# VHH binders against F-box protein At1g48060, part 8

Target 1, 365 residues: F-box protein At1g48060, of Arabidopsis thaliana (Mouse-ear cress) (q9lnf6)
Amino acid sequence: MKPQEEEEKNENMARKRSKSSSSLSIPLDIATDIFLRLPAKSVVRFSCVAKHWSSITTAPYFTNSFETRPNLLFFFKEADRFFVVTVPKPNRRPNESVSHTSSQILDSYQTPYPKHSCFTIKTESVHGLICFQRGTKPIVWNPTMRKFKPLRKPDKSWESLTVFLGYDPLERTHKVVAMPCDKASDECRILTLGSADQESWRTVKTNYKHHPSRGNRKNNYGPCRCINGVLYYLAEIDRHRLIGKFAFLGHSNVKNSLPMWVLEGEKKGEWSTYNFLPLSHYDRRLEFHFKLIGITNDGELIYVPNTVFKTFEVIYIDPIRKTFSLVKYEGVADKGFRQRNGLGEDKPLRGIQYSPNHVETLLSL

## First folded at step 26 (VHH; from R2 with A50V)

Design L4
Fold by OpenDDE, fold request of step 27:
Structure L4 (fold): chain B 365 residues (1-365), chain A 122 residues (1-122)
Amino acid sequence: as target 1 above (365 residues)
Amino acid sequence: QVQLVESGGGLVQAGGSLRLSCAASGFTFDDHAMAWFRRAPGKEREFVAVISWSGSYTWYTDSVKGRFTISRDHAKNTVSLQMNSLRPEDTAVYYCAADEWGQDEPKYYDYWGQGTRVTVSA
């Protein structure tokens, strides 16, 4: 379903271009180069106009070469509509300890939302894809292409499972990993996206029986992170909690410090624990109104509002440099946004889920 | 057993109107988005329109916008496609489909009708 874009204006431009299918005899290499330089949204539009463009944009050589800047993606449900918003990550201002800026949104659209569905994000954006879990079924989502791929249950016998999304840099493929989470198991199911047999789950045994964490709905940052083809996740082994490689921002109940685990160097596999200053250190007023949702690839903590009413503001904190950046994003949750989307003026936007470090991909699901 | 039964197809002159109907059974109608697809001779099946489970959200392919209207009746478990200002290029077999997500590609739909033929003469 083509998302209803907030900007009606851009629909009219797509209508005019449908007529001149001038078979631009552009060589494939040149066409590819041109498309790689275009915004994802533009590429998608072109792909809809002509099949030959679609063949280029869906080809592995193209999708693997298409690179975008990481941004913040968030989504929420309103009735039968699924709202998706992408906002740009602010540029670092190394010389400013405190900054207040405004930014426009990059993209906003809506799609139909299934009835009685609750999407829980399980992983951060992994090379442009996001994985949800609905009950015992994984769902892979491409926000750029606005497509959802429900997957089959990994194992019929599993009553409770957790799902992770990874990317294999060698094979250049996305992999969905599923494990039971109600019992200790050494069984893992892996589904490779883009394969001829996308519906088949491969069984892989792990060396140890373990109990992976399902993650809490409260934790917007999925219990898993994929780094260089390796999945890091929380699991219990013999009553011991094994913390995977990257910064599980554990909500330590410690009111006064934010513990962060940092993987020190690929080779040493050593984890270091850092205690960062809480948000209250920067502004006490903010601590009660903002929650931590993740960390940017460049090491900034991302805080979002607990409740979104008339404005949408995000706080970025570099805990090392001790920099604070408040970014007000215009065009979200404001009167204009609500009017354009037929949303009530006095209702908070609830149930917002966030996906940090989102990059765009043109991968077809 | 899931069944989708299309009706209302036929021969119509350019500029004319038809109303297609699809009767759904064997699944929870109110939990599914309903869509219309069409397949023209020598072409692939293409998306036409979708309506959300509640009926409050609709989306159309660009070529039919302003001419076609999708609606649903929850009491009767039916989805309809009012087609106005028909054109020869609208000639196709029209299929009713059901999906929880209401996406715009055939591959996402598991439930299909047998189709009803619409022929628009020049």
Scores: ipSAE 0.730, ipTM 0.890, lowest interface PAE 0.7, mean pLDDT 85
Fold by ESMFold2, fold request of step 27:
Structure L4 (fold): chain B 365 residues (1-365), chain A 122 residues (1-122)
Amino acid sequence: as target 1 above (365 residues)
Amino acid sequence: QVQLVESGGGLVQAGGSLRLSCAASGFTFDDHAMAWFRRAPGKEREFVAVISWSGSYTWYTDSVKGRFTISRDHAKNTVSLQMNSLRPEDTAVYYCAADEWGQDEPKYYDYWGQGTRVTVSA
């Protein structure tokens, strides 16, 4: 053993390692893992300033794997402008039964609003996308990328339809489904997003002639939900209300595949009721000022204010643990927000729509 | 027949001004957002500015903000781009475009003009 030779050898290795500290020398797996955990706007910003990182963040593996924590979208129109705000779901403190906290918004922006479009007829947020209807023309929206994609009409002869949005977790693709809603039919149209060769409507026959129930224009969360590749929606056959199921699980990308769907009536006993405490249990005064708009993916009830004037507060309730959390969001509805956006300071914000469970997606429309 | 016709291009010295105009016909002008895009030599079309159907919302790419102003005239069915403090980097063919949404990528626009050339000399 030669101590002098070992010491010089160790010093030389240390100097080599310090020379490789450039961003190009960062191990690819580590850089990818770091980017997958950042907010979407940070990923876009870093991609713009570093060409090497842009090749990582635009790759299909990255865009298909990129997910953020579910958020609440808050959006509304004013004249020809469409305002969008994203607020984070709070970090829960499971050892507290009641909490009151403050939080900052994650993002806000405005964009043009088409003259004759109505955003109140919309789907829920499904893996980061929302679909609106303009009459019989569907319009897909990616709130993260701030893009709208109008789609061709599902059928030129249909005068009334309902659009649904689903996600096939096996193919990792979004599906848009259209059904006539003014008459019973055993046909629907399906379109797969995200493939340049396959963005055309195909016809699928269903097991029953039916039509979906019409949505409530005042409520953003319509009677439909996509869970693990299955679309659940309210339907009618001869004035009887049923729950329709439409499975996407890897079958919509082949021309001759047949999606599985069923209609289930309330009398079949496959559905259970779940009783939860009213809002007044947690704070009697809040019952008259808040409304239930939905449930988070973690099972929390979400209540929003009936009127958004100078403050914006959201209530999250875990009905299993019976916990209550009120979050005041800063940077929205206040004087600064209204002045920056040219909004009046003496009136409540009107026509607000909410989409819970929104995740950020870098999907290009 | 849809038609968008640009005019007002030309040669100008750096620091100078030009006003582009686009006359629209063959579609419902009042229902559409109007935009300007440009194509520099050897490059793809890029967004410059957009104005909403009512004229109350405008948006500009960062490199022209504060120098360019988009406007529209509903009576004449025209959209204009006032370009001030021009730089050599602004040299491009400028295109007028229309769609109902007014987004900032060319692929979302259905109606396009032929373009008008702007050259800014150093």
Scores: ipSAE 0.102, ipTM 0.578, lowest interface PAE 5.7, mean pLDDT 75
Fold by ESMFold2, last read:
Structure L4 (fold): chain B 365 residues (1-365), chain A 122 residues (1-122)
Amino acid sequence: as target 1 above (365 residues)
Amino acid sequence: QVQLVESGGGLVQAGGSLRLSCAASGFTFDDHAMAWFRRAPGKEREFVAVISWSGSYTWYTDSVKGRFTISRDHAKNTVSLQMNSLRPEDTAVYYCAADEWGQDEPKYYDYWGQGTRVTVSA
């Protein structure tokens, strides 16, 4: 069965059953099946309307089964307000080399933004969560549920640290990893999210005294990625840059003797380099107005505008198939969006950050 | 010692108005969002309104939008809730709370007042 055909069939079934949910009592197992096929925004809205539905959508079985397509998350700050917009990835056809389309945003909202937090130092989106730092205090964000959870400091004596976010696919839990970054250390701290009555940092020893390398500040993703329960990050040992590896497979408590599978940059037998055509290959003017921010899970390069004024366009390039797609997103940056959100109409939006590959999660922080 | 002290509660007729006030001390008021929650008899605490640390962002639960107004005064370290067009379903104990993030669930708030009772008679 093709995934797209299953989604269309399931959506049609959900529409039929949803039509009868308010006027008829629907059994819990049928309602659960309907809700699993809805967008996260719809599920959250139904959870707010009735306690009965909230019991379904907050249950661990439902939360662990909920699945959405990855999207592009874009967010920015104005004064003490934090604005968040979710836009869909475009559909593409294999026979098109150039595409210009329009699309609607999926969701937008605003929320208070704490005075002393910095959102420019963040992790990638990992199974729907993003982690920020405020000094040495990690802060976990669920953009779907619109919640922030400040965590206890990993160690009161650390003056500087780097935070990573990972996901253990066997335990089905998120892990927050903190490492000191102002001096080499063979200790790190790990915290497992989602424990009902306890969340504590535990100490894990690494095989090497090292510290994480600072990434390029213009890179929307930090110097790390979590792949199949393994955190990969840039590290430094005595001026050598290495790729650090930290596995989260299974249990949250890991013994002191963890292997660190690293490859030095100069010795990269397991790594390869792929060179992409620059944006100027497709249109010289676009390179001066757009910047590369990341790659989709499907391997597409994502370019966003340097400034967002009255329109918002995103360029997706598949470097293997050599395709170019420009999508104009409606419902953001325009007059209507600015009026609804109390934003000025004659200035660009400032300080925009992006997080590609964001999936929606109903996890309660 | 952190203190949040609510005042202004009382008995009022439906359609009337009340102004709740909350005096804050023992923490950095200007760094916190301030919120009002309420607890009706037999119910859990529910979100009513929040105002950001600067005062430029406010958020209200749907049932009070257009009737309630939250405001703050950083010189006096106070937050206020102006409640207009009161209804019997607004009857509750109203709590002042403080949190750096200004979220809409009680579990995220560090500091709480003792509450002030509001009774709206039909």
Scores: ipSAE 0.089, ipTM 0.566, lowest interface PAE 6.0, mean pLDDT 74

Design L4
Fold by OpenDDE, last read:
Structure L4 (fold): chain B 365 residues (1-365), chain A 122 residues (1-122)
Amino acid sequence: as target 1 above (365 residues)
Amino acid sequence: QVQLVESGGGLVQAGGSLRLSCAASGFTFDDHAMAWFRRAPGKEREFVAVISWSGSYTWYTDSVKGRFTISRDHAKNTVSLQMNSLRPEDTAVYYCAADEWGQDEPKYYDYWGQGTRVTVSA
C-alpha cells in the first residue's frame, strides 16, 4: 500500500483547519478605553455600525465617563434650517501677549428648524445639554446627539416662565428648573432628566418670593449658571434687581471698564467684583466690531463679531494676564461653507447664538 | 382625529421604481416635518427620509441617498417618496410619520400611518 496516499490525507486535514475567524473581539475594557479617547462624532458612528458597540456607548458607565474639553458652540437659523457649529477653544499661550492663529472647525451640521420656534432664549450649556423655551414649554437639546426633547408645561396656570438647567454632580443627573417670571413667586418646578418619572415636575418652595430674570435676545449671557450643583441666577425682589451671583453684567455703557462678578469660594458663596479693561484697550477698532458673549471656565473673555460675513474670528482675552488672542476659524461663513450649504455669498449670517464652555455628551434624550 | 394614510406600495423588480404617497389629516400639516420610516422583516423600524415643514430641507439615510426623493404638497396635505433603483434590501413596510422637529428616530414621532408594503424581487 503505497506511501503516497498518506501524504494526501494529511494535506486535506490541514486545509480543513477552519479559519475560525477569531473575530479578535477587543476586550470590553480596551474597547471602552479606546472609545473614551475618540471624538463624540466617531463614537456615535461606531454605535451605528454594531449593536455590540452601541451597548457600550449607551451604558451609563460610559456616558458618565465620557469627557471632552470645553469648546465654543454656536448656531443660527436660515429659513427652515438650523445650523450648528462647534469650534475648538484655543490653547492658552501665557507667554504671548498678542497672538493670531487659525483653526479648523470640530463639527458642523444642520437640522430642520421647527415652525414657530424660538431659540434666542436659552440656558447655558450644562454638561453638554442646552435648554430652550418654546412658549411655556421647555425643550432640552443635546447638540452632540442632535436630539431635542420637548417637555411638558411645568404648571398649567403659568403664562410666563424662566427655565434653568442644572447638573447634580452627586446623582450625575441633569435637572430642569422652571419658575414663573411674570409674578413674584416662591414656587419652583423641577424635572430630573433620565429618571423613570421624566414626565413629572416636582414642586419646591424657595425661601423668598422673587422674579427670576429672563434672558433676552440681546444678551448672550444666560440668566443662570450652574456651579457644582448650585444654580446662580438673577432675580428681582421688591422691584430691586438683585444681581444674583453670576451676573455677567453686559456692556454697562461704562466705556472704560468691564465689571465682572467672580465666585471666589464655592463653600462660602463669596462673590468679588472685578473691573477689567474693555476690548478697546487692546484695539480701539475692534470695539465696534466685536461683542462680549461670555467667559471661558479658565477665565478668558470671549468676543465674537457683531456681524459675520466672509470670515469668522473670535477674540480671547485673559483680563488678568492681559493677553490677546485672535483666532480665525476656517470653514465657517467662507465661500466654501456657503456653497456646501446653499447659502448666499453676499448675505451676513444672522441671529447667531453662542454657547461657550460647551462639552460633548452622549446622553440619550 | 389624526390620520396618515399611505399608498403606492406593491411588488416591483430590482432596478424598478415606486412612488409612495401619504395623505395627512387631523393636524396642522404645514407646521410639521414629514418623515418616512420602514420596517423590514425581522428588523427594527428605521429612518428613511424627512422633509421640513416648508419643504426646503430634506435628509436621507445613507442607504437610500441618490435613489429616493421625498417631497410634499401643501395644497393636498400629502408627502411622497419617489423610490428609484430599488433593491431587494429595500423590501419593507413603509410608514409615514409626522413630527414638529423632523428627527431621525421613531420615538420622537407621535403620528403614524398604518404602512404600505413594498416588495422588491431579485
Scores: ipSAE 0.782, ipTM 0.911, lowest interface PAE 0.7, mean pLDDT 86
Fold by OpenDDE, look of step 26:
Order: sequence, then structure tokens, then C-alpha cells
Structure L4 (fold): chain B 365 residues (1-365), chain A 122 residues (1-122)
Amino acid sequence: as target 1 above (365 residues)
Amino acid sequence: QVQLVESGGGLVQAGGSLRLSCAASGFTFDDHAMAWFRRAPGKEREFVAVISWSGSYTWYTDSVKGRFTISRDHAKNTVSLQMNSLRPEDTAVYYCAADEWGQDEPKYYDYWGQGTRVTVSA
């Protein structure tokens, strides 16, 4: 029994042990901390590289902790293509009453868009998700993940419906609320996203028969606001339009003032009305070219162009500080953008929809 | 009944070419994006390419960009995948799928073909 054969077996076993590729397994806690500091786009990329990373980035503890700065999201359709662009809100310059700045886009992409789909009826961006309606079918969209999830119709008998998107801060869940809009009803359907029973609509009775107002193509801010887990929406009771207490910028035909309803503080249901100066106060010429689409979380009015041709400029006005900021976003609608995306040079971009205060979420749909 | 029937698979040498075809029936073809997926041995099904309902938009996974071309024929209700410069790593069962959105994850697709086997020899 020759001693030499035992030594070779031991060396071969020792050599097989050494290629334990020290997969530098970054501890889970460290990996989590690193990923929380990365851009969403980077996180998504990492998730695609390794299953281990995906398990971290898809975990509820991570997705719930992932926070980004609010940005301006806008999107438009060209034929069968859906264009999505994210631009940053500029930092406030407290010492400048008037500023002109240039900024780059944060992200842009395109996806296929279904035939016969309408994306003009949408909710606001709620914790990173947007809800559309295709007929009577709700569609939940995660712009960050570039995913669309069609939902089942909440009630087969409903010929028309309005969909709202809310977020429950206690449960940390998104909820889709659907109501008929062709008739007054005291019923709504609620679907909780991410739940085990995500396919089932829960019926909730309301105190009054009412029908919510439909969104239209002109309403960039949507017919509904979710504030601290409460949905505020416009509805009609009987034949009388009850303007629900919307934190909405009233389309007041009042040429000289911009009324804004603001939900005050911790007291649920207390609204204050503020009258701000219209855009024409700052520059009369701009009033004809820009439209109000909403307000930033920090209290700036957002004006976007009526028509986007060669340039994309956004106006931010702080009505309290009386500051004016014009931001030109490079890489949007310009010759380079059009060429890269196979868009014509002679046509304005049309049907642009805007979602102010958009945050990124890694939530899987 | 919805049917997607793939054809054109086979054995090919590395560097060779194949053209896959999928015939669609039982649904409104012109309203759906069409996609190709593949499943290699021991691997999960992965996205390869998608073409929009109009055919004007196409998107490819990075590994096949420049080598594969997806196209569709509205008159024949067919989608095709021209595969050039094939590599051993392209060996898989290739599946045709239909979806309104044309997304890159299998879970969004309701209609699937039975698949056609592509084998690329070294």
C-alpha cells in the first residue's frame, strides 16, 4: 500500500478546497446600505446581475426604505411608442429673484404602447406608481421599473369607472380605488397592491351616493389627490357638482389671481385658500405659452410649455418668495433627441403628460 | 382557440444563421406585441426580442443585439426572428409569445407557443 498515493490524494483534495472563490460576499447589511444610496437605475441593474442582489432589492424592507428625491416625470405617445422622461427639479436659489438655468435629464426611455390604449386619464404619481385607465380596465405603472400591470375590472356591470391611486402610510401599501362615474353610487372597490389577494376587489360603502369626476386630457394634476393616506377627489352628488376639497389649483377664470387650496397641518380637513399672482405678473408673454400643471412639494408652482418643439423649458415659481426660475432641460425635444429616437424634426411633441413630485420605487408589479 | 406555432428551429454551426417563424391565430394579431423568448438547458426562460403591434418598434436583449432581427407580417399573422452569427450560447428552445404591452418578463404574456429547438454546435 504505497505511501505515495495517499499524498497525491491529499494534495488533490487540498487543491479542490482552495478554489473556494471567496465570493466577496458583502454582508447583507452593508449591501443594503450601499444599495439604498444608489440611483434606482443602478439598483435595478445590480438586481439583474445576481440573484442574491435581487433578493435584497426586492425585499419589502428594502423597497419600503428606498427613497428618492421628487422629480418631474413626463411622458408622451408616438404611434406605438411610449416615451418616458425624468428631469430633476432644480435646487432653490434663495438669493435670486430671477434665475435661468440649464439642466440635463435624469433618465429617458421608451417602451411599446398597446394599440387603442389611452394614457391621458391618469392618477397622480403616488409613491412612485401611476395608475391609468384603458376603458374600464385599470393599469398600474411603475415608471422606474418600466412595468405595467393591468388589473381586472372591479365590477363587470360597470360601464364606466374612475380609478384613484392611494398609499396607506400605516400599511405601507398602495391601494387602487375604483368607482362608477356614469351613475351615482355609494359603492367603491378597493384593491390593495402587493397583497396575497391582489386579484380581489374589496367593496366599501360610502356615506353618500356620488359619482367621481372623470379625468380629462387637460388635467395633468388628475382628479384626485392622495394626502397622508386620504384620497381627495372631485365628485358630483346628484346633479350638483360638489367640488371636493381638492388641494387643486382652481381653474379660476379670474385673470388676476390664482386660487390655491392648501390642506393645513395635522388637522385633518382644514383647508386654506391662497390667492397667488398669475404667471402674467412675472412675464406677460409667458402666459400664452405655459400652463400650470401643479405644485412641488416645497411649494413652487410648475409651469410647462403648451407646445414642445425644439426646446423644453419649465418654470418654477415660488409664490411666497416671489422667485422665478426658468429651467431649460437639455436633451429633450432637441435635434439630438429626435434623431436618437427616430422622431421627425418638424413636428411638435404632442400629448405630453406630466407627473410632478414623482419619486422612484423599486416595487415589483 | 389561441394558437402560436413556432417553426424554423434546427441544428446549425456556430456563425450560421436561422430564421424562426411563428404563426398566430385565435386572437387579434394586429393589437398585440409579439415577442420571442428562449430557454436554455438548466436556465430560466429569458426575453430575446419584442416587436410592437405596428412593427415600428423593436427591442432586443443585449446579448442578441446586432445579430437578431425580429419582424412581423400582418397579412400572414406571423412573427419572425432572423438569427445571424449564432453562438453556442444561443442554444435553447425558442418560444413565441403575444402580449398587448410587449414587456420583457414572461409573466406578462398570456399566449405562448410550444417552442422550437435551436441547437448551435461549436
Scores: ipSAE 0.419, ipTM 0.749, lowest interface PAE 1.5, mean pLDDT 83
Fold by ESMFold2, fold request of step 27:
Structure L4 (fold): chain B 365 residues (1-365), chain A 122 residues (1-122)
Amino acid sequence: as target 1 above (365 residues)
Amino acid sequence: QVQLVESGGGLVQAGGSLRLSCAASGFTFDDHAMAWFRRAPGKEREFVAVISWSGSYTWYTDSVKGRFTISRDHAKNTVSLQMNSLRPEDTAVYYCAADEWGQDEPKYYDYWGQGTRVTVSA
């Protein structure tokens, strides 16, 4: 009887998409546009029941378009529950110097989170994925699909390591990179995410023995960036701090090494610097209540409140146009949200983490 | 050696109730989420319910919400599934499973029981 119920539901949805059997073929661009406006879980469900829809939702055009709508993730842990909220970034305000708006959240959910795991040591969101680590075991998270995938340890003999997440846009694959961090080394481990055969760690040697710098409380913005298939991270060689650089561009089939080259600091002419006005320039009262957590891909500075109690407001600043935008997000932290999620009404939400520039991805972990 | 042993299955009339139990041994029960999956004749295993390691989070597939209740007993290392208002479409082999994450797909679970049969007569 489950097959009959599922088939009837799918038939009803198919009729809403098609008006008659004589016009069974919808133009690809029209069908693609319709699917791009659906939630990710609806797209996944339709892809499971029709080959035609699956070919649309797996096409590079669809996948790339679906992933280019960046959002801000807001997440925290309470006991063994992991709460995730997605809020949209505001549209740009070309003529407004100061803006105060309200917006609804896009999605919220809770999911179990394992004992002994800590999510405060994490990568940035890279093409829709985030990586945590539990000791020396990396854990990949797809917030869109609400899935975690623990990976095998990169090397059983390593007592400590740092995990990075990258994306190779030429091969359209994520890479997980692990490096020892307690001593200088010229080797690392790389794992390519993808099909069921991606579980193998590969050894890659670098051209210098080094170790990555770990983040600390002063570096809450994340210790690395992946830009156009190149991973940039802080490193030390001997006693000098440097910027390490790894390129993934089409190198997944290289067995022995990836090129590594070391950039010296910004003072040696290989870097451009940009100085922006502090938050106090725009409103002195806000500087004690908000903290900078990052920037959008469009170059806007993002400030979040130090404490999230009954309201959630985010400040976006365009440092070039010198514009200020405060957005109040409804449907989070308020009485309704707390009641719906079994949270206390008289205490602030604690341990909140933020990941800007999160895009949705249909990647199955 | 890890063991998950289900019990409590059987034949029941539509509208009736059953309580499934799963006894766990050979791993740290208190560190794992526990789940129930089922396999109807001719189908793949599907998610039914999960309970987190502390017991504070439960999640159910839509077709059983309001009828089934998952619970765990840390002292006895057991997880239970109370199934009420049973329907013929609930007929399946029910499997107990464990992993640290408590996700809703079979491929993410480390430990599985052999299953217990539940048959719901019209």
Scores: ipSAE 0.127, ipTM 0.601, lowest interface PAE 5.4, mean pLDDT 74

